# Designs tried in a protein design chat: miniprotein binders against Heme oxygenase 1, chloroplastic (HO1). Part 15

Target 1, 212 residues: Heme oxygenase 1, chloroplastic (HO1), of Arabidopsis thaliana (Mouse-ear cress) (o48782)
Amino acid sequence: SKGFVEEMRFVAMRLHTKDQAKEGEKETKSIEERPVAKWEPTVEGYLRFLVDSKLVYDTLELIIQDSNFPTYAEFKNTGLERAEKLSTDLEWFKEQGYEIPEPTAPGKTYSQYLKELAEKDPQAFICHFYNIYFAHSAGGRMIGRKVAERILDNKELEFYKWDGELSQLLQNVREKLNKVAEEWTREEKNHCLEETEKSFKYSGEILRLILS
Key: E = the ipSAE of ESMFold2; O = the ipSAE of OpenDDE; V2 = 0.75 times the mean of E and O plus 0.25 times the DockQ between their complexes.

## First folded at step 6 (miniprotein)

Design x6 (from v5 with E97Y; at its last look DockQ between E and O 0.60; V2 from the best seeds 0.00; counts 0 for: pae O 2.0 > 1.5)
Fold by OpenDDE base, look of step 6:
Structure x6 (fold): chain B 212 residues (1-212), chain A 99 residues (1-99)
Amino acid sequence: as target 1 above (212 residues)
Amino acid sequence: SPEEIRKELEKIKLELDLALWDMLFVKLLLRELGDSEAARKVQELIDRLEELLKRLEEAIKEFEKTGDPSILERAKELVEEAERIMEEAEQILREVYES
């Protein structure tokens, strides 16, 4: 039985086909997004990314921690939590003499959207939960390394460190997601899968802050 | 033991899944940067990783039928190939960053 996480992965993989890239490019072109001509991360941009990321993780982790909803209760203390790690990293930046920016519109918008979903749409919320944590644990680390190489003198941030074996932590979360989704109808599963595009959009907007 | 081998194979599968997510995120980033050519190159790497994952899944199914411990070595070879693909992706990113 292919677990639901496998379905989520397949959806994520498909969203990036050539034709959707053009539609996503059209929607992204409609936002006054100056084409970032060059990948030139700045410390200021990266700090905006970290702050907005922290806001998103704070939002997710608080929702899950405070929830009595059985679906969310399964995802307490996964070891994937990032809010505290990000707090430590931001304090390190302060110690280096950097001013920590306030959260920007992308982070605020996503945080608010997650709060709304948590109350009204648990399946959609779980889609965001999955995509946020798994995207960071994967490609997010690669980006973090490249940023560190360019602007942070190869400083390894706590944001990219886990207490325990990351592969096992991710596997445990996958198993929990599979178990939770076993109780879902096909319609609920599909609804969760349909939310993937929005998750990528919101995460992408935050990721772009690195270049701002 | 066969159970230990099964656990290791599942771990390897997870690692390949994570590699796919890495590449997806890199592709997204490159697209966000407007580098459609680099994004296309990374998509080719994704396709290669997907094939590796498929081969691994086939190997796992074979192991479930045969119990042949040599399948673990085949799975390790797939991981090594995945690592090479990831290195290629990192190289693409380096080239984008240096351009």
Scores: ipSAE 0.310, ipTM 0.671, lowest interface PAE 2.0, mean pLDDT 85
Fold by ESMFold2, look of step 6:
Structure x6 (fold): chain B 212 residues (1-212), chain A 99 residues (1-99)
Amino acid sequence: as target 1 above (212 residues)
Amino acid sequence: SPEEIRKELEKIKLELDLALWDMLFVKLLLRELGDSEAARKVQELIDRLEELLKRLEEAIKEFEKTGDPSILERAKELVEEAERIMEEAEQILREVYES
């Protein structure tokens, strides 16, 4: 009754303990620890986070929508899609008089990596897909609410709204993942899991943009 | 009524799972802030919540075998503890704002 997705969750929930004790792996730069200090979010930093996040969701959702790869077809129209919601949010910021920044290196780098994975390494791509939708957007609600409280006059961003019950939308994806993974060898499953650390490294670099 | 209990137990399981992801993202933010001690504390809360989810899954299996309606009461107690865990995680995050 349980499935591969429980392995994915297990790895996701524990991998960060190693990273939090020391700097994690990074492609071209060292993650710099900040002194223990008060976090002071700004609208400008948040906009950089939203823009780079949107680039990642644009990338994922286009790859899934356009793919002839049978496994990716199972993940079309999940109800979790974020790119259009983020477009609505960015237009709202523009209407409020904010200038929308260009994407920056964290989003661009991750977008390019996801494109490479989609062609070369479907199991790895699925790992990133899972962790981005479960952690970066669904799991981001608590932080998003806190940021809105501090700097957006409690504006509820569309990025954190779903049509229907979020927990059920996530469950539907779990069921599809478990079904797909039943056809995978143990080696293919392990390969999927191996990308978990990288997915959180990339997501973390985008999340770091809020801290500016 | 057994069908309603089964549906409620599944809903509770999905809620606890979603709470795990909420806490994971809080931990990720604390890591990016460089607050390794706060991130470690949130990890302990994640571990506690995972234990509650495991107990809930065991309770669901027991319900499938026995049909004992009192299992729903046990599941609701697990939800109450999960809510306290989430409050602790949110307080850790709030302290970063208001230190």
Scores: ipSAE 0.796, ipTM 0.884, lowest interface PAE 0.8, mean pLDDT 85
ESMFold2 (binder alone), look of step 6: mean pLDDT 86; pTM 0.839

Design x7 (from v5 with Q43L E50M; at its last look DockQ between E and O 0.63; V2 from the best seeds 0.00; counts 0 for: pae O 3.0 > 1.5)
Fold by ESMFold2, look of step 6:
Structure x7 (fold): chain B 212 residues (1-212), chain A 99 residues (1-99)
Amino acid sequence: as target 1 above (212 residues)
Amino acid sequence: SPEEIRKELEKIKLELDLALWDMLFVKLLLRELGDSEAARKVLELIDRLMELLKRLEEAIKEFEKTGDPSILERAKELVEEAERIMEEAEQILREVEES
């Protein structure tokens, strides 16, 4: 009746519903008491975001590329790979005179978790893999464009460029995930859906680095 | 053909899913900034987008029953509305940047 990827859409709805409950409680408790932060992105904060993101993509892409696990083979060479695009961008920043920071806790924590999943919970790893690429394609682009307008003189980073049509590349990966998930039990699918919330949380912690 | 229409409907679902996730991250960032009013406005946009996803589900079910190719045009209108919703979200973020 419906594929596993369509169930992923319900995860987004569940995250929204859970977030509405938290937002309502915070509104009643803290509206007048919170400091109003300024939107002040810096190149240094953006570099922290890019470096931690690269560590996560290095982790994902090395695990997928080096694996003989048959399910992972479906996710090789998707056209979505970001690690080398980020390497190119970081070299450009270095050429502009910026110092490239070391990875920070958000990226290191997620990288370590992904390595553990790849070893002990491959189905969860695949769901994180999909969600990280999907989230970058969705959740980071609006914010990334606004940062570039403000601090990069509208330079478009290689991180936001794909060879081919992005929607087609994503559709191909969604079809592969649906096929792979046909072999999963209901319980295994439900576990992956639960891990999707965790992926959103980790990705959000890395995204917040833009404001650091 | 029916198969081409089915492929296009799946692509439209992808576009709406991308919009939903993009807005979830925008809302996350607005909450981190402490701008509860901007976050509330984005919540309303997310609700509108979720209604579009519901209407898309209904359209796809109707297509599977009837094979009516005009349902694809109805689905494309949902994408156009989602694009307008995303433009509203960008304006909210721009206003936060200026203040």
Scores: ipSAE 0.522, ipTM 0.750, lowest interface PAE 2.3, mean pLDDT 81
Fold by OpenDDE base, look of step 6:
Structure x7 (fold): chain B 212 residues (1-212), chain A 99 residues (1-99)
Amino acid sequence: as target 1 above (212 residues)
Amino acid sequence: SPEEIRKELEKIKLELDLALWDMLFVKLLLRELGDSEAARKVLELIDRLMELLKRLEEAIKEFEKTGDPSILERAKELVEEAERIMEEAEQILREVEES
């Protein structure tokens, strides 16, 4: 039996391919006019990304930590938590003489949405939880390395370091998610899967801050 | 042992999954940059990586049926191919950065 996480992965992959197929059709028309923004990450843009990311992780981790919901209790202390690591990194930037920005609208909006979901819609919340952590642990590391190479003199941030073997940490979370989802109805599973598009949208808006 | 092989195969699957997510984010990034051509190239790499994942899943299923330890070597070959795909993606990113 393919665990529910496999369904989540499949939906995520499918959305990424479909959105590009639709945008590729739209962009073939609009690409003529938008100047290709050069991949020129700025420290200021990256700091906005880190701050907004921290707000999202703080929100997730506080919700899970404070929750009495059995569903959320399984996800305490996964080793994937990033809020503390991000705090360390932001302090490092401050020590380098950078001003740490306040959270921007993307981070605030996503944080607030997560709070609302946590209370009202656990299945949707778990969708966001999964996509946020797994997205960072995968694609986020490549972005982080590229940013570090360009603007941070190859400084490896704590945001991209885990205490333990990342593959094992991710596997443990997958197993927990699979277990939690075994108790879900098909409708609840589908509802979780349907939330994937929103998760990608909100995460994408935060990711764009790197280029700002 | 067959159990150790299964664990290793699952680890390989996870590694390929992570690679796929990396590519997806690279594609998103390239799209946000407006480099549709680079994004398309990365999409092709994603498709290749998805095929590798499918092949790995098939190999795992075969192993579950046969217990043939040679499937682990086939899985390792898939990892090597995935690494090549990742290198190609990194090259695309470098080209975009130099552009």
Scores: ipSAE 0.051, ipTM 0.462, lowest interface PAE 3.0, mean pLDDT 84
ESMFold2 (binder alone), look of step 6: mean pLDDT 83; pTM 0.804

## First folded at step 7 (miniprotein)

Design y1 (from r1 with L29F; at its last look DockQ between E and O 0.43; V2 from the best seeds 0.00; counts 0 for: pae O 1.6 > 1.5)
Fold by OpenDDE base, look of step 7:
Structure y1 (fold): chain B 212 residues (1-212), chain A 99 residues (1-99)
Amino acid sequence: as target 1 above (212 residues)
Amino acid sequence: STDEIQRQLEKIKLELDLALWDMLFVKLFLRELGDSKAARQVQRLIDQLEKLLKELERAIEQFKENGDPEILQKAQDLVKQAEDIMEKAEKILRDVEKS
């Protein structure tokens, strides 16, 4: 039996192929080369991203920490927690003379949605939890490195450092998720999988703040 | 033991699965940047990595049937190929910065 995490990956991979097919059908009509939006990160845009990311991580980590729900209890102290690291980085930006912005609409909206899911829909909440942490540990690090090279004089932020081997931390979370999902019905599994598209949408809106 | 080999194979499979996620998010990022060419290049790497994962899955099934003693070496070779794919993805990202 394929672990549930493999099902989650398969769904994620399939969603992005469908969207490209729809975009490709539209692009075949308007060969107007959408000017490759120059990837020009700003410090202000990146700070908005970090602040909104911190709000999302604070929300996830508080929900999991305060929960007595057995499903969430398995995800306490994974070593993937980012809220404290982000706090350290934001203090560093203050020391550099930057003003730290308030959370924007993308971060506030996602944080509120996660709170609502945590109470009403544990399977959907776990979908978001998984995708947020895995997105950051994957493509998020590559983006962070690029931002650092462009606007931060190659400063490595704590947001991109883990206490331990990241591969092992991610593996441990996957094993826990597979184990938790073994007790789920097929309907509960499917419901978790269906939430993947929303997770990518909300995370994508926050990621775009880098370019704002 | 056969059980230990199976656990190692499942670990390797999980590492390839992580690599697929990494590549997916890289592709998404490149798409959000409007670099459709780079996104297509990463998609080709995803397709290669998915092929490696299917090869590993088949090798695991064969091992369960016949106990192939070379299965661990074959799995390690697949991991090395996956690492090479990841390095290519990182190169694509670095090249996008220079353009």
Scores: ipSAE 0.353, ipTM 0.684, lowest interface PAE 1.6, mean pLDDT 85
Fold by ESMFold2, look of step 7:
Structure y1 (fold): chain B 212 residues (1-212), chain A 99 residues (1-99)
Amino acid sequence: as target 1 above (212 residues)
Amino acid sequence: STDEIQRQLEKIKLELDLALWDMLFVKLFLRELGDSKAARQVQRLIDQLEKLLKELERAIEQFKENGDPEILQKAQDLVKQAEDIMEKAEKILRDVEKS
């Protein structure tokens, strides 16, 4: 039952060894060389995060639903889909009197990159699909709870609610991904893994929108 | 029954795996905040939790071979250790917030 997904998890959990902060001093603009940002979330920053996140989920979910490639067909209707949940959350913010911002560069850039990958590089696309759903949404629950405590009077967003048991929904996706990857060469698997750092770079840029 | 214990062990494994993703995202957030020291502290906690998960995975394979019901108690002890690790990660976030 062990499969390729174990390799994907291993790479994601070990990214600190390839941290951009270790590539050079001030010339790299690494996160370790910039001033520490203040932990001061605002509703406006969080809305930018939610809107850019929604653009990414819109992109993924439209690609998966409309894809003719057999690889993507396995990932339809996983129960992990976030775009509609985020729409509900944004409507709630609008009802509270907040203005909903336009998508910004981090979300737009990632959305465009995902569209390019979907056409030309399915293994890379699947790497991003996996890490976005496992890290950005499922793994985002602790940060989401802290933000809600600080600025939302502990409201739990729909973005962090799933129909069914989240851990089982994730396991179902692991099984599908393992099955799909059985058809991949070692080189295709390595290419999938190589995209892991970039997926977290893009997610991090969107996550940073919470900070003001 | 053996099937019920197997289902409980699998559920515990899935919850520990999910906790790893929670901590990974906390690390990512701390890196975006620019607090590399806190991010490295969380990485050590990720490493600890991953060891617990691998220990559980080995125990589940042993249970499949021999059916020893005591493995469920060992898995529950691993859950408590994982909860302590998660609390430490949350404390790191609280400390960064206060600074």
Scores: ipSAE 0.827, ipTM 0.901, lowest interface PAE 0.7, mean pLDDT 86
ESMFold2 (binder alone), look of step 7: mean pLDDT 85; pTM 0.837

Design y2 (from y1 with K13R D17E; at its last look DockQ between E and O 0.56; V2 from the best seeds 0.00; counts 0 for: pae O 2.4 > 1.5)
Fold by ESMFold2, look of step 7:
Structure y2 (fold): chain B 212 residues (1-212), chain A 99 residues (1-99)
Amino acid sequence: as target 1 above (212 residues)
Amino acid sequence: STDEIQRQLEKIRLELELALWDMLFVKLFLRELGDSKAARQVQRLIDQLEKLLKELERAIEQFKENGDPEILQKAQDLVKQAEDIMEKAEKILRDVEKS
């Protein structure tokens, strides 16, 4: 079959009360209905989003390169790395006269959680690695374009640029993930999948910063 | 040639997979915004795109089996349908932006 990464994609695409596929059912989660918020992006909110995102990418990319974490060696130099691209973007904002904020709780909390996972829980770490690069950065291009239209005079950020063909870079990582997962037990695979909802909860707290 | 058709089919498959991630992020954004109706609309589009991807994967298997050149035209038709789905997702986002 197409390998474990297809299961990872399936769980991500069905992000709902069914995120706990194959390990049993979750109790019904209440989705609190609220009036739709008016989306009024500001450069200040976007900068908080970019800074907190950069902290997360700094964390992931340091862990991947760190010889103390050899488990993740397959994921070095994928071409998906975002921290340096975000650094370039933040410097551009500074040159335009904006003050660059310090990281906030969403980014700091996620960074700390990822550091804990990297050492103690490789399957959970891989789940976050996958969803961050595939959804938060690669998948974020459409929202990024809308923000650029509204508040950046259509400037395309380096955060949304890749060296090479993005679809092929993602495919290369999918193949590496499938290879790594071939040695996992079914329970280890299920543990990876079960982390999906939490990965989007954390990245969602960062994504929320764009709303203001 | 058959090699060129295989290369084109693989390229199409990769682009459809990437489009799924584009749509997932739009759904997640709409959920953070609190627009559950728009998020459900995007979920329907994600489901439609997943069906197109499965149909394309089936077509790629058929091409490997029998080399039928008409399969490339079928794949190109699937691309057009995927582009229509992506345009619908962009329209949903544009409409939310103006609310």
Scores: ipSAE 0.832, ipTM 0.902, lowest interface PAE 0.7, mean pLDDT 87
Fold by OpenDDE base, look of step 7:
Structure y2 (fold): chain B 212 residues (1-212), chain A 99 residues (1-99)
Amino acid sequence: as target 1 above (212 residues)
Amino acid sequence: STDEIQRQLEKIRLELELALWDMLFVKLFLRELGDSKAARQVQRLIDQLEKLLKELERAIEQFKENGDPEILQKAQDLVKQAEDIMEKAEKILRDVEKS
């Protein structure tokens, strides 16, 4: 049996094909050529992204650290934690003379939603946990590199560095998640999978801040 | 050892999975930019990576059954193909940045 993480990945990959089918049907009617927003990251936009990302990671990491719930206890000190790294990067931006913005609505909304899920819906919370960390470790690094090339003179931020081999850290989290999900019913697994779309929506809203 | 080979194969599998996630977020990003053409190009690359991952998974299963001595070479060839796909994705992003 392929572990539950394989099911999560499969759902994530499929969600993006369904939305294009629905948008493709709508785009045939309202070809208002919204000008293709140019990939023009700004330092101010990227700082909003980093601050909102930090709020999300702070929220996840505090929930997991303070939890006595057996499900969350397995995910303490994974080496994927980003809040401290983001704090270091934001301090570097201050030293460069940039003003650090307050968290925006996307970050605040997602942080609050994660708090509510952590108390009421552990399976849905774990869906967000997985997607946030794995998204950053993958596509997030590519985006970060492109931003660095464009506006940061190829500065590599601590947000994109891990203490250890990233592949091994991710594998360890995957194995833990597979083990935790072995105890779940099929209904609990399905409920976790159904939350994937919301996770992508909230993460996407934060990612858009780079272009703001 | 067989165990070391299995660990290397699982590492390669995870690298391909990460590449799929990378491409997924690139696709999302291009969609958010309104570049539906570039997003469709990235989707084709995702489909190619998914195929490579399935090929690797089958090769890993076969190795567990028969101990195929060529499994590492097959896996390395799949990684190289994945790298080529990732380079194509980066090119799409660069082309969008210039548009």
Scores: ipSAE 0.130, ipTM 0.536, lowest interface PAE 2.4, mean pLDDT 83
ESMFold2 (binder alone), look of step 7: mean pLDDT 85; pTM 0.835

Design y3 (from y2 with E97M; at its last look DockQ between E and O 0.61; V2 from the best seeds 0.00; counts 0 for: pae O 1.6 > 1.5)
Fold by ESMFold2, look of step 7:
Structure y3 (fold): chain B 212 residues (1-212), chain A 99 residues (1-99)
Amino acid sequence: as target 1 above (212 residues)
Amino acid sequence: STDEIQRQLEKIRLELELALWDMLFVKLFLRELGDSKAARQVQRLIDQLEKLLKELERAIEQFKENGDPEILQKAQDLVKQAEDIMEKAEKILRDVMKS
């Protein structure tokens, strides 16, 4: 349970929410006096979130599958892949009569950034890969359940289903990442950790779509 | 047996770690919603769960040294505390979705 992945998790769990809130839409109000926002989920907002999320998973999974870079080969076939599952979900929404929106700037921007990282900065790419699968999908189950309860008549989306035991699939990735990071310098590790805040800023912008 | 208890302890550790990621994403959602107070409350819950995870890791190390089967009961007590923490996070999330 020790190793570089513990550092990754520690940084992720310690990110300061006030700094991110200042960069958001509500920075002009005092924290203690902000009115509680109401959230009424809509299928249309949820679809915007799912479509932009899918673009990100398409990007990650294509990069990993097509890569000639040996380090990325360790992350093929993890069982965490989400693009196919999201495709199935989007087809179900089509069958229900919903129009599937085009990807929007949050997803497109992150997809382009990930493509650049994969070529120029593999350690940073792996940081984003880890945070996306651990937080955006695996960690998204609680949000997904509540949305399903409110607007999908408790429909379980494939996006939140895994073939096998999720905790073990995540552990397998942790072990692979710890192994590949053994070859990284302290400077490379620190750079990877510095990318954690960016990864959650990008994921947050996609997550904001669910509120639309 | 010792091997069976070791497998159960590791499974518990993995589930507590997964719970941390559940709470992190709830915090990120609350941040995007603009509810800084709720996001800070979830951060305190994350801190509490991390302490429980560290306590569990120490207990697993103790079991490796002494083989005491009562360590499994300690780990299950930590699970109960983690479940209470997760229930609090769930309630915070429900409160922002009510109409």
Scores: ipSAE 0.812, ipTM 0.891, lowest interface PAE 0.8, mean pLDDT 86
Fold by OpenDDE base, look of step 7:
Structure y3 (fold): chain B 212 residues (1-212), chain A 99 residues (1-99)
Amino acid sequence: as target 1 above (212 residues)
Amino acid sequence: STDEIQRQLEKIRLELELALWDMLFVKLFLRELGDSKAARQVQRLIDQLEKLLKELERAIEQFKENGDPEILQKAQDLVKQAEDIMEKAEKILRDVMKS
């Protein structure tokens, strides 16, 4: 039996927004071509993204570090932590003469939601943990490169570098997640999977800051 | 050694999984841009990568059972196909940036 993380990946890969499902039914009639927003990344927009991302990672990493919960204790010092790397990158931008923005509503909202989940709903929290580290840290690389090519003179940020082999770091976290989930009921597993849509919603709102 | 081959195959498997997450993130980005057409194109590429990953997983299982001497070549061919898929995704992104 493939571990629970494979179920999590499966749900993530097939996530459709309810709006796309409704648009797919309505797309038969009036394709009002919503003007495709031009992808014109700005340094200011990307900085908002990085700052809000850092707030989310700070929140996750602090929750895990301070937790005495056996479930969270397994996820200390995974090598996937991004808060320090993002701090380094933001300092580099400051040295380049950019003003570092304060966190915006998307980052603050998600950070607060994660704090609430960590206390009340460990299975839902683990869903967010998984999706943030796998989708954003591991999955944001292509977008990050394209942003760098367009507005950063191909500067490679520390946000996209890991101390070690990323594939192995992710595998180690996957194995821990699988082990933790072996003790979960099917209902607890399903509850974790159901939280995937919210995770991608909050993450999408932060990702959209690149375009701001 | 068989163990080294298994480690290499597992590394390739993990890289394909990383590619899936990268593609998912691209899909999400295109969705946030409001480009549903491009997002659907990337979803098709995700489906292709998932197929390649399943093919690799089956090949790894067969290697464990039968010791297929061509397993590394098969895995490398799957990696090349994955790279081609990733290049298509990058092209979609470039086209969206120019529009």
Scores: ipSAE 0.436, ipTM 0.743, lowest interface PAE 1.6, mean pLDDT 86
ESMFold2 (binder alone), look of step 7: mean pLDDT 87; pTM 0.851

